# VH-VL binders against q0aze0, part 2

Target 1, 268 residues: q0aze0
Amino acid sequence: MKIILVNNRFKENTEKKAQEIAGQLSALNVEVIIDNGLDEPYAGTVDFIMVLGGDGTMLRAARRYGQRAIPVLGVNMGTVGFLSNIEINELAEYLPLILREEYSLEARMMLEVAVFQQQSLLTRVFCLNELLLRSNSPRMLSFALEISGQKLEPYRGDGLIVSTTTGSTAYSLSAGGPIADPQLDAFIVTPVASHIINKRPLVVSPEREISLHLLEEREAIIGIDGQIKMDFGAENRVLIKRAPHPLLMVNLKAKPFFTSIDRSLQRQ

## First folded at step 2 (VH-VL)

Design nd5
Fold by ESMFold2-Fast, scan of step 2:
Structure nd5 (fold): chain C 268 residues (1-268), chain A 124 residues (1-124), chain B 112 residues (1-112)
Amino acid sequence: as target 1 above (268 residues)
Amino acid sequence: EVQLVQSGAEVKKPGASVKVSCKASGYTFTSYAIHWVRQAPGQGLEWIGGINTYTGDTTYRRKFQGRVTMTADTSTSTVYMELSSLRSEDTAVYYCARSPDYYESSGLFYFDYWGQGTLVTVSS
Amino acid sequence: DVQVTQSPSSLSASVGDRVTITCRSSQSLVYSEGNTYLSWYLHKPGKAPQLLIYDVSNRFSGVPDRFSGSGSGTDFTLTISSLQPEDFATYYCLQATHFPLTFGQGTKVEIK
């Protein structure tokens, strides 16, 4: 059995815990690869992915490995997040179930994002939460939104978010988007609006293709899960569609989504 | 207009604790991380740590672990940094700084807006 | 810790001069997917630092075009094409690829 341990390089206690867990797994004849984000994703065959950290670390794991149809378990090391299933102090209790492959899987849709320069593909990335198009200056953007070949009236504002249902509680929520049951598959299109714009969030089929391009030259960026940033100009176009494979999240214990989100929102 | 406004200068005795505030305005508070950087007299800039303002998740440089605590109050858009067991070498100007909210690292990568600084003097 | 070394530690220059400051890291600053987290700041006594350049070569909004950044891997450069009176300050580079975040020691740009 081969397991990737994904950890947050900015937390030294997480690095040491990853090494400790790797030692424990090696003693059980499990081969371990540690991914702290500095190197390219591990290219070999893998049986299981264990994410040690918060939601951000899970987003990196999903982006790197989510298209390989490998079970991914989120292990929280502090404050609970939406993408972790068990706490680090529970890992020893659940490890036998993990090694015997005795768990259920929950499929979470992902986005496929393709960025073009004219007709040339510049990059293709996958993400679990969202793509954000935003102005990188105080000036408002003017941009075109097209959904499955249907051209909408031009948008003017600070930007746009195209989110999965999993991402509905991330940047889309902060921009006024709806809270979505993560078991639903849908795109949520949430405008980041100025005082001039009165646009509502859209909830559309995950089989739709969404394209974006600027109508005026502006300083803009494309953000992927808040972790990858790319310059975006009038010569660029982005195409967003459902990724070929969902992320397979390991479920070892029940997580009460609606009561958890309700309690979290009261902290605002 | 993005603004970070810090609390006023503090004078403390060795062994005491200090709590510095950083009040944010002009943007969505929970969309950006806040970090703390200090500069001792005649020295360069030193990163202390940061906080994800939405989750409350914190990251601290090892030498401050156990002495520093960062907290965020979303109702007032204010971040606090408390440093305990103060020593004379903790005398410095302490800055808060905003970073894009990158989920994985509490918004690390660069600091676009900074508070005006808070001078903390530790002397007997 | 990844060491970040600036060169020179100080320099004297006149208004109109081209000024070059270098920043060298002990390890590559290239993150996964080719991102490089190196930024430059201007700091004056009694004022907060201000961002000039982020992600190696991107000029922050409102920063004059006389400031430019370049470099890759471990070697980075900040250039001021024609020094102005308001540019006499201390300059810092910051690496954010490796934990902990580390600043260079600073380069003081002085009159003459």
Scores: ipSAE 0.198, ipTM 0.662, lowest interface PAE 5.2, mean pLDDT 87

Design r1j
Fold by ESMFold2-Fast, scan of step 4:
Structure r1j (fold): chain C 268 residues (1-268), chain A 123 residues (1-123), chain B 113 residues (1-113)
Amino acid sequence: as target 1 above (268 residues)
Amino acid sequence: QVQLVQSGAEVKKPGASVKVSCKGSGYTFTGYYMYWVRQAPGQGLEWIGVINPNSGGTTYNQKFKDRATMTVDKSISTAYMELSRLRSDDTAVYYCARGDSIAVAGEFYFDYWGQGTLVTVSS
Amino acid sequence: DIVMTQSPDSLAVSLGERATINCKSSQSVLYSSNNKNYLTWYQQKPGQPPKLLIYWASTRESGVPDRFSGSGSGTDFTLTISSLQAEDVAVYHCQQYYSTPLTFGQGTKLEIK
């Protein structure tokens, strides 16, 4: 068995813990690859991915490995989040189940984001939560939104979020989007703060294609999962589709999504 | 180690133009917006505009749109602000300031400022 | 344009005492969608450029002493120095970044009594 351990090298306790876990797994005849984010993603065949950290580390793992149809387990290292299944102090208890493949998988949709300059593809990335288009100055943007060939009236405001259902509790929630059951597949299209035009969030079939471009030259950025930011100008266009493969998340423990989000909202 | 170093003081006659430079060091110059702000003696701060050093794209305060020109030279990590048709009330210290990150997560604020360039306009 | 008005224009406070500086905007700089106030505070000592103290109305910049705090929402904002020290003598400026043009208050000069 070959397992990738994904950790956050910028948290000083996680590197030491990753090495400890790698040693324990090696003693059980498991080959371990450590991915701390600095090197290119491991290109070889892998049986399982264990993410050590909070939601941010899981989002990085999903971008690097989510399209490979490999089971991914989130192990919380102390930061409360929505994407981890077990706590680090529970790992020893669950290791035998992992090694015997005694777990269920939950499929979570991902976005495929393609950024163009004129006719040329600049980059293609995958993400678990959302793409954000946002003004990078106090000026409002004027931009075009097209859904599966249907051109909507121009949007005016600070920006737009195109989110997965998993991302419904991330930035989309802060921008006024709905809370969605992550077992549903849908795009959630949430406007970012329009002072004079009160556009409502849209819930759209995941089979549709969404495109965005600026109608006026403005200082804008696109953001991916709150971790990657890219400059976005009037010569750029972004195309958003459902990614070819969902992220396969490992369930070792039942997690009550609705009661978890309810408790979080009560605490505001 | 982030530093913004501006050109030296200038004395100009009304109707002339002035061009102030701002050299960035200790960071990726094209990764952050560059703002220009001025301050008349004993007065408050006044925003002139912002430039994206990566694209050359600009946004101006409408008050300065017809007289101010912001440019960058990426090869030497230097931003420029030229103000034309100077009046006596343009006498001020002119600052460049680093703004929000273009390529990484960040908040909108001016975290580093140049030392300022005094421009005196007198007849 | 959003007009920023500071009060008082100048303030004299004894060492160790509390200093309070006010900033009022002509319209709300609270963005209801993200619940953030687009308001910053800068400190400017004589002959020096401004230095960032506080952003998002209440978030203290890294390295800024705990005695500095920002409060308020919408149109009325306050910068508080809980125990004035000699090095705090400066002009303090508020700024909004809710809409263009970006605008600053006229400044409040803080001096030792």
Scores: ipSAE 0.000, ipTM 0.379, lowest interface PAE 17.1, mean pLDDT 84
Fold by OpenDDE, look of step 6:
Structure r1j (fold): chain C 268 residues (1-268), chain A 123 residues (1-123), chain B 113 residues (1-113)
Amino acid sequence: as target 1 above (268 residues)
Amino acid sequence: QVQLVQSGAEVKKPGASVKVSCKGSGYTFTGYYMYWVRQAPGQGLEWIGVINPNSGGTTYNQKFKDRATMTVDKSISTAYMELSRLRSDDTAVYYCARGDSIAVAGEFYFDYWGQGTLVTVSS
Amino acid sequence: DIVMTQSPDSLAVSLGERATINCKSSQSVLYSSNNKNYLTWYQQKPGQPPKLLIYWASTRESGVPDRFSGSGSGTDFTLTISSLQAEDVAVYHCQQYYSTPLTFGQGTKLEIK
């Protein structure tokens, strides 16, 4: 068995724990690779990904490895979030199940985000939570939204969020989007400070494609999962669709989403 | 058509540094990883490292991690590999090669290669 | 690290005859989840960079003649040229991409007898 431990090099406690866990796994004849974000994703086959930390670390892991269809386990290290399944102090208890591959998987839809300069592809990325189009100035943006070729009325506001149902409890929520069942596949399109006060979020079928571009020359940025940022101008276009593969999240411990949602949100 | 064009041959003294360039054309430069491989005279191929031209992220063979530096200039679709503290056994042809797409993981074989750059290290 | 060992180091074969090159990995490069072998073959002619021939152990790259074939699984692989042609004189390399560091065989020089 080969396992990747994903942690954050800037968090000393996660680094130390990763080394400790690596030692334990090695003693059990498990090959271990540590990904602390310093280098590019591990180039090779792996059987299991263990994420040590909070939601941010999980999002990075998802972007780096999600397209490989590898089981990903979130191990919380004292933070509040929605993407961890077990606590670090529970790892010893569940380790035998992991090694025996005795766990269930929960498929979470990811986004495929493509950013273009005219007809040229600038970047393509898969992400778990959301794409954000946002003004980089005090001025509002004017941008076009198309859904499956249907042109909607131009949007005016600070920006727009296109999120997965997983991302519904992230930035989309702060912007007034609905909370979605993680077991549901859908796009959530949430306006950010729209000029039209009654502009409502849209719940869109995962079978559709979403296109965005600016209608005027304004300084804007594209954000991915709150961790990646790039400049976005009038000559750029972004295309969003369902990723061809979901993130396979390991479910070792049942976590009732709706029962705990209020508690989780209050702690954030 | 896809092309990778490398810089010309280099002759260096021991202890010096060399920087090889590789310009990609005919494809989306930031859409594929760029790998570096070398081949000593009459020997097999040796992997040096990989860079993501879009993010600049790198992964090195441990053997070269303290001496090799990979960089990119996206504006001119060019990748660079610098090797420092050169030794005689660094004499080799150095190749850049296009590898795995950023959209497809797990296919780390190389479909297009540069013509190679001979680096000779001699006192 | 996965060590790749080719055999033989050099081979002479008559025109029109079958050429066989072997490649052995120190550990399996078969991934159980997708049942694919992470093994590729390259052809390198004098003064030229390597050229991709076979990937996933047995899939021919576009434009590669059908006389070239790859076989094997796990740790033992074979490149076969069913009927050797004059233009097939080259050094052939196997490479694993199962895990980093990526590693190559030492190469096999194929000549005409």
Scores: ipSAE 0.000, ipTM 0.463, lowest interface PAE 12.1, mean pLDDT 90
Fold by OpenDDE, second read of step 5:
Structure r1j (fold): chain C 268 residues (1-268), chain A 123 residues (1-123), chain B 113 residues (1-113)
Amino acid sequence: as target 1 above (268 residues)
Amino acid sequence: QVQLVQSGAEVKKPGASVKVSCKGSGYTFTGYYMYWVRQAPGQGLEWIGVINPNSGGTTYNQKFKDRATMTVDKSISTAYMELSRLRSDDTAVYYCARGDSIAVAGEFYFDYWGQGTLVTVSS
Amino acid sequence: DIVMTQSPDSLAVSLGERATINCKSSQSVLYSSNNKNYLTWYQQKPGQPPKLLIYWASTRESGVPDRFSGSGSGTDFTLTISSLQAEDVAVYHCQQYYSTPLTFGQGTKLEIK
């Protein structure tokens, strides 16, 4: 068995823990790779991904390795979030199950985000939570939203969020989007400070494709999972669709999503 | 150091298919776009398409969309370009070339090239 | 499609003299959002693949001699070799990467007079 540990290079405690866990696993004849903020994702094959940290670390791991269809376990290290399954102090208890592959998997839909300049592909990424289009100035954006070839009325506002159901409890929620069952596959399209009063979020089938482009020359940015940022202008367009592969989240411990929402929201 | 090594020269009949390989080394294979470009004898360069080795996403020159197929085998850091329904004017040196990093947008110039693969189409 | 046209097709220059190659695009390759020209120059010697010389119209690739320079904006670009050396004999190509399909000039053959 080969395991990759993904931690947060900006949090020393996670790095230290990764090293400790690596030592323990090595003693059990498990090959371990540590991704402590590598410049590039580890190129070799792995059998299991263990994420040490919070939701942010999980999002990074998902973008880096989610397309490989490998089990991903979130191990929380004292943070509040929705993406961890067990706590760090529980790892020793569950380690035998991990090594014996005695766990269930929960498939979470990811986004495939393609950013273009004219007809040229600039980048293509998979992400677990959301894509954000946002103004980079005090001025509102005017942008076109197209869903499966259907052109909606132009949007005017600070921006727009396209989120997975997993991402519904992230930035989309802050922008007034609905909380979605993570077992449901859907897009959530949430406007950010729309000029139109009572502009409502859309829940869209995962079978559809979403396209965005600016209708005027304005400075904007796109954000992915709150961690990737790039400039977005009038000559750019973004195409969003369901990723071909879901993230396979390891479920070792039952986590009551709906009963934990209030607790998590109170801490934000 | 970064190297792109392509498969050897090919001789094909009209109507046949050819598949050229390109193995990358000295860098993270899935971290960069792989482009395919050809050059007919004494002519300029012509872009065929691009593939994202990580996601498998492709973009083709419309001229080749119906005949060219780009694929990758990440396990051996190898990209492939197959061209079908060959004709005499497909005779050219075919190049693979590394483009910008997948994490970096907007740099569609090629910093490393394969040595080229001569494909000759003759009756 | 953006058509790239180089001039001249062939050029002979004496050693130590200035060589100038022009490249024109059928439409602007200047991106208004970042004010960058999506234009690159390559050098290709016989039997070899192209070698990257200049990108963003005027930025030299690492290892490229200072005698090579790129200039221009919008639709008109120029590659200049300030003092031609024997090793500079090659075919030079311009390429736009503003939009797909990516397109190249027809190439300019540079020889020693």
Scores: ipSAE 0.000, ipTM 0.459, lowest interface PAE 14.4, mean pLDDT 90

Design r1l
Fold by ESMFold2-Fast, scan of step 4:
Structure r1l (fold): chain C 268 residues (1-268), chain A 124 residues (1-124), chain B 113 residues (1-113)
Amino acid sequence: as target 1 above (268 residues)
Amino acid sequence: QVQLVQSGAEVKKPGASVKVSCKGSGYTFTGYYMYWVRQAPGQGLEWIGVINPNSGGTTYNQKFKDRATMTVDKSISTAYMELSRLRSDDTAVYYCARVFESGSYYLDTPFDYWGQGTLVTVSS
Amino acid sequence: DIVMTQSPDSLAVSLGERATINCKSSQSVLYSSNNKNYLTWYQQKPGQPPKLLIYWASTRESGVPDRFSGSGSGTDFTLTISSLQAEDVAVYHCQQYYSTPLTFGQGTKLEIK
């Protein structure tokens, strides 16, 4: 069995814990590859991915490995989040179940984001939560949104979010988008500080293709899961569609989504 | 540079109609809504309506719905506002203003750019 | 219809002094989903079209001097000119763009004392 252990090198406690777990797994004859975020993703075949950290670390793991159709387990290291399934102090208890493949999988859709300059593909990335288009200056953006060949009336405002249902509790929520049941597959299109009062969040089929481009020369950026930032100008176009494979998330214990989100929205 | 240029001043008798033009330049004409606003001497601004130059769709202020007609000619990037059955209290400067399109129903304006205004005088 | 009421109808302020103009809407123009007030201020000089000064109640348009500021939320709004200059003599209009019909205040004429 070969496992990728994803952690964050900028958190020394997480790095130390990753090394300890790698040693424990090696003692059980499991081959371990550590991905601390600095190197290229591991190119070889693996059987399982274990993510040590919070939601941010899981988003990075999903971007790097989510398209490989490999089980991914989120292990919480002390931060509250929506993408982890077990706590680090529970790992020893659940490890035998992991090694015997005694768990269920939940499929979470991902976005495929392709950025073009004129007709040339500049980059192709995957994400679990959302793509954000936003202004990088005090000026509002004017931009065109097309959904499956249907050209909508242009948008004016600070930007737009195209989110998965998993991403409904991330930036889309902060921008006024709906909370979506993660068992549903859909794109959520949420305006950011739109100047147009009738621009509402849209919930559309995950089979739709979404295209965005600027109508005026402005300083703008594309953000991916809050982790990747790319400059975006009037000569650029972005195409967003359903990624070929969903992220396969490991469920070792039930985590009630609705009580978790309710608790997160209440001030303690 | 974005510019809106309106037709010249008009003098009309009560009961006549007037048609004011507004030519856009320096931008994609069909990409932006056009608003019409008037201002009677010494009075505040009064919204007449909005037209989507791409679709020809209009929304009028109820006060003007029976007398105002907004149209566009895409081939010359020009919007028109015609007001019929003129009364002396229709004497005003009439303005066009450009705003961004939104869905099929535009509500959200700071007005980006205004035309210079067209004085319409209705007297007998 | 949302009715916009400005006060005062006119005011005279000495050069270098603060000018304050008020605008009241008959119903809230605050959109709760984005926490934005759909209120705009225009400056209009004689023989000229209105010029956009402030949108979203407090966001200054590019090129507008920083002595102009907007404040308020919901139904009560204020335009402040912190140190009046000669070129600020104009009529000032507030406008709501929360719902149609779009409506303007009656205007406030600002004069030098």
Scores: ipSAE 0.000, ipTM 0.363, lowest interface PAE 20.1, mean pLDDT 84
Fold by OpenDDE, look of step 6:
Structure r1l (fold): chain C 268 residues (1-268), chain A 124 residues (1-124), chain B 113 residues (1-113)
Amino acid sequence: as target 1 above (268 residues)
Amino acid sequence: QVQLVQSGAEVKKPGASVKVSCKGSGYTFTGYYMYWVRQAPGQGLEWIGVINPNSGGTTYNQKFKDRATMTVDKSISTAYMELSRLRSDDTAVYYCARVFESGSYYLDTPFDYWGQGTLVTVSS
Amino acid sequence: DIVMTQSPDSLAVSLGERATINCKSSQSVLYSSNNKNYLTWYQQKPGQPPKLLIYWASTRESGVPDRFSGSGSGTDFTLTISSLQAEDVAVYHCQQYYSTPLTFGQGTKLEIK
């Protein structure tokens, strides 16, 4: 068995724990790759991904490895979030199950985000939470939204969020989007400070495609999962689709979403 | 030939900062991790940290995490290590060192090339 | 942290004789998955940076004379110079790169007797 340990190199506790766990797994004849974000994603075949840390680390892991259809376990290390399944102190208890591959999986839809310069592809990224388009100046943006080729009325405002149901409890929520069941596949399109006071979020079928581009020459940025930032101008277009593969989140411990949502949100 | 050339010796007062440079030549600068190591007089070698010259990603020894800053200027193939809040026990020769093998996990290889070292003296 | 301890701190050996330097790690630096020991030996002459001699505990770096050899596994390692030459006078360092933080021994000063 080969396992990737994903941690955050800027958090000492996760780095140390990754080394410790790597030693333990090595003693059990498990091959271990540590990914602290310094190096490129591991290109070899792996059987399991263990994420040590909070939601941010999980989001990075999802972007780096989500397209490879590998089971991903979130191990919380003292943070509050929605994406961890067990606590670090529980790892020893569940390790035998992991090694025997005795666990259930929960499929979470991811976004496929493609950014173009004219007709040329600049970058393609898979992400778990959301794509954000926002102004990089005090001026409002004017941009076009197309859904499956249907052109909506131009949007005017600070920006727009296209989120998965997983991402519904992230930035989309802060912008006034609905909370979505993680078991549901859908796009959530949430306006950010729209010029139209009653502009409502849209819940869109995962079978559709979403396109965005600016209608005026303004400086804007694209944000992905709050961790990637790139400039976005009038010559750029973004296309959003459902990713071909979902993130396979390991479920070792049942976590009831709706009964714990209030507690989780209050702590953020 | 691969060469790492470091900046000259420094004399600093306690509480000051020092910034040491390391210029790489004879190889693809962004293709190899750069490590920083120091050696106090009469002491062994001590690891400070590592930087990915391509991405700028860094990992520090926790002992130096709050005082050391590693950076790179890719345009001139130069790595920098800055140490702040200097004290007398920071007196040492500081080395930059290249990873043994390109593309390897940065913890899986030894150091094949070293700079000539930079003496940093901290005294009142 | 993995603590590296060398022995002896200093060693005097006659020309042409065998020199032996030991290095112990506080925990194993053998990775069971690939059966490699993450252990390196360096040679450091006065006023110079360290020079790579041995890596993976027993692999000799290119250009290093055959009289240098590394052995050991797990926690106990040895650097051997089969026939000491005058140019071998230096400080020798062992280093583990099994886990962070990377750590070195305190060094062994080798002199001619």
Scores: ipSAE 0.000, ipTM 0.445, lowest interface PAE 14.5, mean pLDDT 89

Design xd8
Fold by ESMFold2-Fast, scan of step 4:
Structure xd8 (fold): chain C 268 residues (1-268), chain A 124 residues (1-124), chain B 112 residues (1-112)
Amino acid sequence: as target 1 above (268 residues)
Amino acid sequence: QVQLVQSGAEVKKPGSSVKVSCKASGYSFTSYYIHWVRQAPGQGLEWMGVINPSYGSTDYNQRFKGRVTITADESTSTAYMELSSLRSEDTAVYYCARGEKYTILSGYYGMDVWGQGTLVTVSS
Amino acid sequence: DIVMTQTPLSLSVTPGQPASISCRSSQSLVYSSGNTYLHWYLQKPGQSPQLLIYKVSNRDSGVPDRFSGSGSGTDFTLKISRVEAEDVGVYYCMQGTHWPLTFGQGTKLEIK
């Protein structure tokens, strides 16, 4: 068995813990590769991915490995989040189940984001939560939105979010989007501070292709999962579609989505 | 032993379609991409497209503009490439090739195992 | 689409002498991660292509150390320090940074 341990090198506690866990797994004849975010993702085949950290570390792991159809387990080491399944102090209890493949998998859709300059592809990235198009200045953006070739009336405002259902509780929620059951497959398209007050969030089929481009030269950026930022100008176009396959999240311990989100909303 | 075995040579008339198969063995079929690359007689290599066999997801070279379809059958560990509306300039050797899956921070890696090739001749 | 240009298109080398093949891309091949997805393939007569070098300078498994790759941005070179009879064939560079994947036109290497 070969396992990748994903951790955050800027957290000294997680680096030390990753080394300890790697030693324990090696003693059980498990080959371990440590990914602390500095190098490119491990290119070889692996059987399992264990993410040590909070939601941010899980989002990074999903972007790096989510398209490989490998089970990914979130192990919480600090701040409570919605993408972790077990706590670090529970790992010893669950490790025998992991090694015997005695767990269930939850499929979570991902976005494929392709950014073009004119007709040339600049980059392709995947993400679990959302793409954010936003103004990088006080000026509002004027931009075109197309859904599967259908040209909508131009948008005018601070930006737009295209989110997965998993991302419905992230930036989309803050911008007024709906809370979606993560087991549903859908795109959620949420305007950010639209100049036209009645622009509503849209929930569309995950088989749709969404295209965005600026109608006027403005300072804008594209954000991916709140972690990657790219400049976006009038010569650029972005195409968003369902990623080839979902992230396979390991479920060892029940965490009911609706009661979890309800408690979070009660806190303010 | 990892290998990709392709179907035999085909002779087709202009306007028809051809479907080439690529049977994988010696590895986990769904753990790698299958690419399709063609080579016209005496010419270079041209990338046609790729499939992720785990989900059947595909990417295509837009030069073929709706003429190419790539599919995969996990139960037989076999990938297929169908090219329609054939023209004489489609005469080529068609290769399938295994490639490691790209990640969000990686471009496409090179194809490390190739099929033997299938000659498709289009003549009137 | 990214255009890959190889020079020379053909090359004849005495056994044991070095050979050098250049590949130039119409745009930078540096990916957002900082890495460069430029790969080299060899197609021997009557055979399928085989991977030689991946990501500019990394030898694939089983590739002899006489093969080396170098370069950055848009200019890349494949070098063979001492050409042997088994090295005869057509060499292709390929870029994996931009979609669609594109190949150079090929360089034919022959032994004198």
Scores: ipSAE 0.000, ipTM 0.384, lowest interface PAE 17.7, mean pLDDT 85

